# Designs tried in a protein design chat: VH-VL binders against q54fm4. Part 1

Scores and structures below are computed, not measured.

Target 1, 189 residues: q54fm4
Amino acid sequence: MSTAPSPTITSPTQTSPVVINKSLICQDSTVSNGVQIAIGTVLHPRSSIIISEGAGPIIIGENNIIEELVQIVNKSPEPMIIGSNNLFEVGSYIECKSIGNGNVFEPKCKILKNTIIKDQCSIGAGCIVSEDKICENNTIIAQTQNSQIQTTSTLPYDHHSSIHMTHLELLHKSIPLFHTIKKTPILEK
Positions, changes and structure headers below are counted from each chain's first letter, unless a header gives other numbers; antibody chains are not in Kabat numbers.
F, E and O are the ipSAE of ESMFold2-Fast, ESMFold2 and OpenDDE, as the mean of both directions, binder to target and target to binder. V2 is 0.75 times the mean of E and O plus 0.25 times the DockQ between their complexes.
[cut] marks letters that were taken out.

## First folded at step 1 (VH-VL)

Design a1 (framework fv_adalimumab_6cr1)
Fold by ESMFold2-Fast, scan of step 1:
Structure a1 (fold): chain C 189 residues (1-189), chain A 122 residues (1-122), chain B 107 residues (1-107)
Amino acid sequence: as target 1 above (189 residues)
Amino acid sequence: EVQLVESGGGLVQPGRSLRLSCAASGFTFDDYAMHWVRQAPGKGLEWVSAISWNSGSIDYADSVEGRFTISRDNAKNSLYLQMNSLRAEDTAVYYCAKDRGYSYGLYYFDYWGQGTLVTVSS
Amino acid sequence: DIQMTQSPSSLSASVGDRVTITCRASQGISNYLAWYQQKPGKAPKLLIYAASTLQSGVPSRFSGSGSGTDFTLTISSLQPEDVATYYCQKYNSAPYTFGQGTKVEIK
């Protein structure tokens, strides 16, 4: 049911450890044949990972969070490579060449074709990253009332951010309680 | 506790058929893709075939496509490889291997059986 | 098809030595690389996946590194039980090709 309660993200009191030993792919997500998804990655309901006709594979790393209405689409004959520990928030559209690790894509942002997003970048809600753009490590793109601005964070990169891992642990615990998990065949073209 | 036990290997003449079996225990068999990987005497490893948890997706290496058929029986926790039109080049130890991925294939292998030798010779 | 080439094909080292084995893909495979250990007369055993993630139960002296086309398996202090052939394997897409293997022996 679409009325199932959403988990509240917080620093929970630990009762029992959560073991992340698989990916969670919700029943009503859409995943093309030829998509490879590594362990720990979570696909929320109504998310889509699509390989267009004649396009290359999409290869997604570990511990990514792909939220509702996110669309990841490869229209290029070249492979699309996505790393690990990335957060794709509700309704973001991803048509990149590659994405590295530890990036945050805020709600309804758009990453256009042949774009390279490296590591620990933050793309603000509703922002658009234009075609062929390269975002170096620690790039911040944010929308203001008047325009889209770009800055650089000096914060250290943390592949295992406690916030991201806490979010993942909560999702691995809660999603199977509220949603049917997809039994996905081997994904091969 | 995870165990994979192959059987059915032996000496067979070129052009004939042989069926290999793999008995699985110690894990939920119907949650994982399964594979066959072979190794010719004194040579390296070669991936042969894969089958998804529900038999909905099946893949073969080019060298065996059209001759070999992979199948599984989840009620019996068993994997099979039907090998037809055998050639001398199919001589190898055949390993049953468990996919690391849950409910879909990642195509790397966390547990292997001990292997069964198939010798194709006149 | 992407070719997987290991070097060296064989090596001989002393107990306690640092051993490095390289694996090269002819095209980029991101971090979709696994390493296996095969002892004489035994089935292969998974050591490392995702280029650098150590499989549970594998001794910490084993480590993997690399991304794209160039990958390395390192044994920081070679032990007698490490005598084996080591294989890399790509798994980003079919074919799921293994390298030719590197035989590690003790002098």
Scores: ipSAE 0.005, ipTM 0.469, lowest interface PAE 14.8, mean pLDDT 83

Design a10 (framework fv_adalimumab_6cr1)
Fold by ESMFold2-Fast, scan of step 1:
Structure a10 (fold): chain C 189 residues (1-189), chain A 122 residues (1-122), chain B 107 residues (1-107)
Amino acid sequence: as target 1 above (189 residues)
Amino acid sequence: EVQLVESGGGLVQPGRSLRLSCAASGFTFDDYAMHWVRQAPGKGLEWVSAISWNSGSIDYADSVEGRFTISRDNAKNSLYLQMNSLRAEDTAVYYCAKDIRRGYSLWYFDLWGQGTLVTVSS
Amino acid sequence: DIQMTQSPSSLSASVGDRVTITCRASQGISNYLAWYQQKPGKAPKLLIYAASTLQSGVPSRFSGSGSGTDFTLTISSLQPEDVATYYCQKYNSAPYTFGQGTKVEIK
């Protein structure tokens, strides 16, 4: 498949909610007022992005994949910032301070409050990232028979990026065929 | 050649242990998640266990959890299944299967081995 | 755990017939469904993934449809080489459960 180079987006700091509708947001998803979602991000049916009463906004970058039954919840008065190219797999629970780029959150993992996940981290299925933890770039958290272990990834970032883009392309092709997409107006900043 | 070859199957008595191996060739083994799938004689397919490319994610079917251990050695391009406390109902052909991608996003099987038969009987 | 149920358990049809196999998930799995073909004495072969996307090399007479809980595999014109057992499989999360299988035979 030949494609043009990805456009670069330069945006000023956003203080008001702005939704740019080049994303696929399924009708059956739940998104709070005040959530900002950038171009390319896919929200599967029954996914939820929730701002608790009195909490700050949630700002989500480009080309994220947020699967079914994923819950992203901000309970903090501070903004929750999520970068680009992250994969949140089925049933994961995200209550972080911030997440960077190119991370993978495997099924049913839990990211607890005030955590910082930087770039290219992999959080294993069913794993729990405790409160206040900071995961540096390329951190791998895995479940063993008795405990969770932490190692550092040796795989190049560009390899992960190509796999993610292929997955995103598949979803942009398949989801509109089988799911109703929310009518979201394009809001110019 | 792109292939998966299972070995280690055979006849074993109930309560004993057996270790299966799967040798991968023709692709970059450490870029892909790997699975074990079994099929009892005359019955359907049953997913058994999965391991991610970096061993960071490991899952088991309820029927084998606590008895079976999946592992991999990326330097040797090999996948293993350690089977403990074997029961008659574990009798099956065991297939090694490859995920289509290294990531945790698509866990369906684009390449299968030929299978190795495990028979658990007294 | 999500249960995967196929219907029918077996069918017999004539060459050239349209054959439809259904697969139901007890809970929503979006489009994370694959279909496999298993011929007697052989390992399974991937036919379709993401509910409707044909694997490279699979004949165009095979097609998949559905999302959420209800899925179908269709063979538009059954051929002798299509005699096999067909399985659906969820892959949205562990466990990566298979349906019980549908045996397709020619009359």
Scores: ipSAE 0.000, ipTM 0.468, lowest interface PAE 13.8, mean pLDDT 82

Design a11 (framework fv_adalimumab_6cr1)
Fold by ESMFold2-Fast, scan of step 1:
Structure a11 (fold): chain C 189 residues (1-189), chain A 124 residues (1-124), chain B 107 residues (1-107)
Amino acid sequence: as target 1 above (189 residues)
Amino acid sequence: EVQLVESGGGLVQPGRSLRLSCAASGFTFDDYAMHWVRQAPGKGLEWVSAISWNSGYIDYADSVEGRFTISRDNAKNSLYLQMNSLRAEDTAVYYCARGPYYYGSGKRYAFDIWGQGTLVTVSS
Amino acid sequence: DIQMTQSPSSLSASVGDRVTITCRASQGISNYLAWYQQKPGKAPKLLIYAASTLQSGVPSRFSGSGSGTDFTLTISSLQPEDVATYYCQKYNSAPYTFGQGTKVEIK
């Protein structure tokens, strides 16, 4: 049950008022050989995208924001496919089978193996999505006083998408002013 | 239209209780975290309390913890603040506000919708 | 708790002047900073969120900048209707602390 790359991964170029024509990969991030990252995606300092020995590639779409201390790890022989416009907040751990588009992974959440997260999902801070789980579009997972619960969002997708694009434009402008960017498409292990 | 309307303010004696209400309209109330913010006469803004969309996360400012209780009724599109053991220093205009969406997603939105405020005066 | 400090506490400027207000967090808050305008007798109004993103409907003379601990609100050409108190606020996590406010007056 492998999912083909989304159309956004194959898009050749994108333009905006702040020109988003390349990924921004900070010098002090760690990215394994075999990782493919589409245009616009921002990888903050101290983030990591790791392919374990013998594992398949990690394919990441356009315009994702991957914050500090985020770990994306493929330990499966199958490819891990991540779509576009996702926000991975500080310290989240991602070991999914696939992620779609427009999702938010709040700080220190954990997405465990063989998990499928579709589109416009929000995974709450510190929440754990267990192995083999499938989160349908617009799923919200949140921590209550007593337990972790699941519900469905009624917010329009374009509302969240607009805010994400504004954040991304700011990062493309500001990050090169304060952090060293990798000068070549060379990926580090 | 999107709006928040507070009610329940008034004059109350120290040590007594008062309950504030906030009626929301024009948006899907149970998709948003809600907040109470207060402002003492001639002073600045002070955040008081927050409640997530599902009541799963609740936070209080240190100054009110143990005395105030935030709650919501999503079926009635209403937010409440139960204020117990009131003190003179609780005298303020209390605002209802739509704020960050439960610990992350909502951080991008800030406090975008505010009510008109309701005055609470704690005096003998 | 993270403290939010604004400077100056008050200022007087002429119509057309460039006005700058600063806000400092005692610890890093990334870009989770908002600016609010409060006119006398009114509720606060959101001007800027994510440190530099202008809220829809807000005049383009308002702009925000900064990241981490040091933030700035700029009014490029002060207008009479801008007389208000301006507040910064951290919103990365509870407590959602406001700065003490900066009162802006016309000379």
Scores: ipSAE 0.000, ipTM 0.444, lowest interface PAE 17.9, mean pLDDT 82

Design a2 (framework fv_adalimumab_6cr1)
Fold by ESMFold2-Fast, scan of step 1:
Structure a2 (fold): chain C 189 residues (1-189), chain A 122 residues (1-122), chain B 107 residues (1-107)
Amino acid sequence: as target 1 above (189 residues)
Amino acid sequence: EVQLVESGGGLVQPGRSLRLSCAASGFTFSRYAMHWVRQAPGKGLEWVSAISWNSGSIDYADSVEGRFTISRDNAKNSLYLQMNSLRAEDTAVYYCARGRYYDFWSGYLDYWGQGTLVTVSS
Amino acid sequence: DIQMTQSPSSLSASVGDRVTITCRASQGISNYLAWYQQKPGKAPKLLIYAASTLQSGVPSRFSGSGSGTDFTLTISSLQPEDVATYYCQKYNSAPYTFGQGTKVEIK
């Protein structure tokens, strides 16, 4: 997918903090009161974003893709902060402290309590990121027949970002055709 | 303040080409989807074309598909509509309009230009 | 393609009257519907988006409702400055089709 020319992409100002913005949230998803979701984020049917009793808020950034049966759960009294451009694939379970930008969580992976996933990480299908673990930028966790292994990605971030934005654009066009969408508060400009 | 100013309209013969421009000011042009909407004399609004903030998504009405090309130059804060193989039924006021903020696909139109008249006649 | 049908095509009412304009989509569009006001000789102005959210600066006498296929625009107390043609528009996906418009006049 093409990106805007370099002179054009240098003109955007820094985004101001967003409390609640326009997102595409399917009617049969479950979202707790106190969850904040920034513009462009897509929640597929049967996904869940849950604040446990007595837990802090969940703040989710822009342009995330949250697929079916994904569960994002905050059980901590501290806020859970999730950045932008992350892909959470079917059935993944997320109970982290924070997640940065541009990460991929493959199907049925589990991210456990107090973990920090920074940027451009890839967590393989069925893998488990143990409690209190910190995944630095470009960390890859993959499952072999007998164990999980960890390595570092050598792929440029711009390749991942282009694929993600193409996927997001397709979802914004296709999902409203087949699914009922929740009305969300919109940040007016 | 947000301003959109169309230009390039005029009288043109059937089968010829014309290029419309829209100059944007008062906002970060590169962050918004942009649309062309037309209105024939005494008729209603007809959506013509849309382009996302990065030109990654482009859509056309069936009536103009293959004849019109929408484009943008974010460095110049400008939107364009190249109109080829013009027909009498393309006669209309053409409006430039801004789509939703930070949008990968087109949305509702919150600001409009004043329009430029295109008359296709022999 | 999804068709957008507005009714009535025109109406005349008195100042202070409640006016209702309807818009029907031939297929479900959730709440991706906007309403525009166009005064004679001028460009359209956004009134309502997301079916029922009032654009800033628009008088509170304007309201929108509906979801799926059936939508309404209501003017609770018609004023002289409300003489205009009103259009609905779907924006869930291309094509971003407008209704045919409803002309509102004062008796």
Scores: ipSAE 0.006, ipTM 0.470, lowest interface PAE 14.9, mean pLDDT 83

Design a3 (framework fv_adalimumab_6cr1)
Fold by ESMFold2-Fast, scan of step 1:
Structure a3 (fold): chain C 189 residues (1-189), chain A 125 residues (1-125), chain B 107 residues (1-107)
Amino acid sequence: as target 1 above (189 residues)
Amino acid sequence: EVQLVESGGGLVQPGRSLRLSCAASGFTFDDYAMHWVRQAPGKGLEWVSAISWNSGSIDYADSVEGRFTISRDNAKNSLYLQMNSLRAEDTAVYYCAKVRYDILTGYYKGYFDYWGQGTLVTVSS
Amino acid sequence: DIQMTQSPSSLSASVGDRVTITCRASQGIRNYLAWYQQKPGKAPKLLIYAASTLQSGVPSRFSGSGSGTDFTLTISSLQPEDVATYYCQKYNSAPYTFGQGTKVEIK
């Protein structure tokens, strides 16, 4: 179980060290100075979280799963805020303004600049969420042969969260067996 | 089985200090935020203080700010409340409370799924 | 600071009655509201979180509703063991303020 502190926006510079709190960060992942990652979040090998020159910080919440080849990039001077319990599947590209909680980003999807994804959304494989778009809670975007379609989920969040937490628990047990983990500071008091 | 056991309460004179302890067992203590909540005899519940899992975030009720200090020792599975400059109105049963992870919101602040038995603090001459 | 106000402060009802307790926040707190039951001489027990989600092990006669500023705890069929004081609590951010409590009695 993880604590859930209210987000306090700090403006770490690009020279500030990465803040990693009891997260499982693989050694061969790339994380920029100025990134904050909360407890329980898992970064797979070859994933990247990058702050571009002159851009604002990236603040990532608890218990997120960030898979191989996922790129999270902030190119905006404004902070990028990502909530908790999100699943970013292989090769997805994230350049949003903000993401809430409990979302699933299927393989190779792209979330473009200034986009807001709220809670319990599902972005289909290879789908593109255009610039400035706002996805309300429970939005489903799926790819058809000819176009992307948007609908609303009828599944309860408890169903989604149970699957996610089971996946996260498995990753915390399995990844250290096969990958080298970045050293995390031990916080006291 | 989750257990929270408070200790350190007792009779203390106004203006003096007292330190409360809470011993936790049955869960991974260093993964959870912990709170102190008090209840004056015959009165309602009053939130006192909160500390995040890593002590990086600490909050106090206005009534105790500057007088009380919350702390934790994750190696010992223990939560503490240092109470200074005690007043008669601080007389209460003090409860240690464990935050539950809120699965519906993901990471937002929790609520208390387990409470200790409480320890009575009486501030009187 | 956000104020939490419960109504009524106390009520008396018969076994089998439907009991409703209201909690009002002076500002919006979304669904970050919990309900607790406290029996005399005991520590509080969590009943409901996220305004409407029942804690495991709590009888189904308890239910919660509301969002934003107005919240309700309902006991559909009051039982003798439900005699207690009930508290709402905001948890969106510090301070984690409790309502003043509602005492539920039988007779």
Scores: ipSAE 0.000, ipTM 0.462, lowest interface PAE 16.2, mean pLDDT 82

Design a4 (framework fv_adalimumab_6cr1)
Fold by ESMFold2-Fast, scan of step 1:
Structure a4 (fold): chain C 189 residues (1-189), chain A 121 residues (1-121), chain B 107 residues (1-107)
Amino acid sequence: as target 1 above (189 residues)
Amino acid sequence: EVQLVESGGGLVQPGRSLRLSCAASGFTFDDYAMHWVRQAPGKGLEWVSAISWNSGSIDYADSVEGRFTISRDNAKNSLYLQMNSLRAEDTAVYYCARERWLQLPYYFDYWGQGTLVTVSS
Amino acid sequence: DIQMTQSPSSLSASVGDRVTITCRASQGISNYLAWYQQKPGKAPKLLIYAASTLQSGVPSRFSGSGSGTDFTLTISSLQPEDVATYYCQKYYSAPLTFGQGTKVEIK
């Protein structure tokens, strides 16, 4: 009978903590059969998690943020394992062997096949991590105007963890206001 | 090169309607949420409205809710703002702005040159 | 709603001076703050987002700092081309709120 008004964003007015008790999988994301996603992980619209023909499963941990146009693709017969608290920013391409915890993949970076990214790594915008590479904990890869450089992070993990959790809490509050959420795959019953 | 070009501004009488357009080029238009931001002469910036990439989510500032309608045509790479029941306080330069990410939180990485709307009798 | 207050409203400094502009939120907004530069007759240009991250192509003399409620934009060595009005903007939640602006002039 009446047209629903557009979704309204409300300023957070109370200090009550946001409870993260589910994953948020946007309607316009693509997730293959055989993908397992743990609680708290957010898939933005037009993100994709794809198991190629004959490839092994993709297992994704808790509280990951997978942004718009991110592609996570397993083309290997081996399982692809992704840990927790990782941020995959817009347009990044992930074809790794495994990723640990607390990593940041900046926009349009590419992680090529059989790579291992451990914990607390930061892969810069547009950077390419070559096939078979291993990134140890706290590795930073950044693009300069003339080259791609690698160094080690000096920032404490607790600082990075706080920023990620605040971002995740905001997304769990804001995404349902603007996007239709589809079913959440659950690893544990 | 990312470009946003606004058009449709002009002098209009109070109570009348006006439609603004924004032509986008240099990027995949339907990958981005788009916004309108205005600036009254000699004053600061005021956010007006937002629309998601697929038009599935729309929001307005309280000052324009019920009077303005944001829309987009992805096939034409165009953003629109239909302004009804115009008031003197709607006099401003209207900017088309691209949201960095397609969802909250959002800030504006590219802006158009703006189009002036003057509401006067 | 969260209010954004900038100080000073205007300032006049000499070429080569260090300039500091402050932005305060009435409630905590984490690091969801952007800074824009607007030259006379032009559209705003993004300088900084996430409180301290410099936008590509912006000169290194610009820097941002702060978190929660108190934020600062610094120009380490003011140049003639930096004459503009500077705006902070919170994007923590709607409504998207801008500060009132700080006009930077050369004496």
Scores: ipSAE 0.000, ipTM 0.446, lowest interface PAE 15.2, mean pLDDT 82

Design a5 (framework fv_adalimumab_6cr1)
Fold by ESMFold2-Fast, scan of step 1:
Structure a5 (fold): chain C 189 residues (1-189), chain A 122 residues (1-122), chain B 107 residues (1-107)
Amino acid sequence: as target 1 above (189 residues)
Amino acid sequence: EVQLVESGGGLVQPGRSLRLSCAASGFTFDDYAMHWVRQAPGKGLEWVSAISWNSGSIDYADSVEGRFTISRDNAKNSLYLQMNSLRAEDTAVYYCAKDWEYSSSLYYFDYWGQGTLVTVSS
Amino acid sequence: DIQMTQSPSSLSASVGDRVTITCRASQGISNYLAWYQQKPGKAPKLLIYAASTLQSGVPSRFSGSGSGTDFTLTISSLQPEDVATYYCQQYDSYPYTFGQGTKVEIK
């Protein structure tokens, strides 16, 4: 699951492996003071990680993908803790208590106050996870026609992790070519 | 062959201004972040300033912030350092340095210029 | 700011000797450490990056090790052309900081 990404080799005169050894924070993103982001995490343009007045810190782990218009907001005096290898797709709104590892938040989903999302969960596009809810490992929440359904995933995590790492490797290669990168101190946990 | 050539150094009085230039060749200049690093006579290395590939991200050491301005002209493959309100402690050899990674200024310096001496003295 | 401290400040050794230079960061920097060689009157030259990866064209007698806060540069068999000042540099965060340098001389 923790297989290192394959190196990407350029021309013979300029051979550089593509290694995920930094976070990529686009300049057109908004990150509050007191947010800690670990190595490899990618913030797309117009994403936001906000600590509200009087709220606790936000601590984000490794290799997360945070896409455009995603809002991660801590309004609680308690710390918000987000693990590693999570994918937050365009426009999702995150106001959780904690998120574990390997989760997928599909476009425009909303994770409301004091919610706990553990590991390998998938929250469907436009779905709303209500306040105080706990999603155990491998929980799937999907919006069908006029209803929201919850079930449990039977898919192996290593399948999801390999797709995620391929996506991260591509972003680390492509984003710096098209976007200005912020130089924000990044804490490794 | 990567080459960085600094120019513009010289003797200048305290309080005056000086502009340094760095001419780059042998790589795609507009893909890389660039840095200025200085070294006072007989002393160690001190990072001064960085600029991203498109000038969208610019950083300075606290000792020069508000006085120095880094800039680049990608069409001319050139990096600049405008130094205002110079002080005796700014006396140093100034090196132009290339960042290793595309677009990023958060890496090491794989190529350095020969340096240009700036002496600030009354 | 992250402070980088090198030890020793200077050393004299004989040709063929094993030389070790230590660099310590005031906080954890993972493997975001580079080593540079600066010969008298010349610009610095990159030797090692990512704490242990040798730059292309650098002789194999040079090696780097360490992670977190403690790092070492080793020259397995000192040669006359290795007379220089060696600097470590962290590139974990701004501002970039260098060690004070270690001057290597031959007896």
Scores: ipSAE 0.000, ipTM 0.455, lowest interface PAE 15.7, mean pLDDT 83

Design a6 (framework fv_adalimumab_6cr1)
Fold by ESMFold2-Fast, scan of step 1:
Structure a6 (fold): chain C 189 residues (1-189), chain A 122 residues (1-122), chain B 107 residues (1-107)
Amino acid sequence: as target 1 above (189 residues)
Amino acid sequence: EVQLVESGGGLVQPGRSLRLSCAASGFTFDDYAMHWVRQAPGKGLEWVSAISWNSGSIDYADSVEGRFTISRDNAKNSLYLQMNSLRAEDTAVYYCAREGLWFGELYYFDYWGQGTLVTVSS
Amino acid sequence: DIQMTQSPSSLSASVGDRVTITCRASQGISNYLAWYQQKPGKAPKLLIYAASTLQSGVPSRFSGSGSGTDFTLTISSLQPEDVATYYCQKYNSAPYTFGQGTKVEIK
């Protein structure tokens, strides 16, 4: 119970800056031939990106985080386009037409066929985005006890981008320490 | 309120068959993978079988593979376990359990039923 | 298949004691580990998932830690209502193997 204040201020655990110069794909993830993944995107163990027979390619942008048990599946002959800086949390299922930038897909949500999710959307845990739906920028979908509601974000600033980049930096440092990484070519759009 | 209610347990002779049912309510049943877990009297928990939300992925414990069949009817919010060629070692309380994620992507069991007792004895 | 081993098999402690239960996987399972509480004559109840995340409604005296092969469940101050058998479970892939259980008693 010292009364003297500390002469120094310490931050939470810090590491040296991490250079993000490639995708990180864990050994036990599944990625179909024909999938394109841009620089910085991280695939956790047991994630899957699948092109069904006869379907078009899946093109994924930069700095996405794709967590365990996430399934991204294209069953359409048209390409599936996913932008940058999106977070796909554990067990989410993605069968969209396109996704923009800076979206958060909370655990076990389902994004169904021909949907378009634009930018800065948050899809709540267990929520379902029905076929052919379009979610405009800053859409929030949340699950209550037995129903699903939709609203629009009132805070249209990029605070989430800073959190996302910090999370990516940590993953690029930590994942190679604890998991075996697949050979991953850098793919450009 | 999430509820899982098992039924169909009882006394059955070795070599015979029995079908268990689990009635689900309080959630969207077809969004979740479902499991059967059993517990022999005075023993620990043993996982038995799993079925994904669309029945596209099904798994069995080695001890029941080829004898038990898991199935579901999403229109009726019901899970089933068809047990064939029953043995004395199948005697247990059988629990229905909901997986925290769906699509056969295996996760934790967030809700359990009360269980139904199956006794295999002559 | 991956084996799950708990230690101890049983323990007896006083109200207010710190109780520690361990669970060991024979192969790495990352953080795909859950802890369940089963009171006599009742169905199991989920306490912790993802090795360290408390299920909603579970008292804060329960905590979990560990990753890979070695996991720990801690009860910081044992209460009478905590008398139960505790099970760990791997859920990274089938089979969803449980540990043999740890029986916690008072006195």
Scores: ipSAE 0.000, ipTM 0.445, lowest interface PAE 15.8, mean pLDDT 82

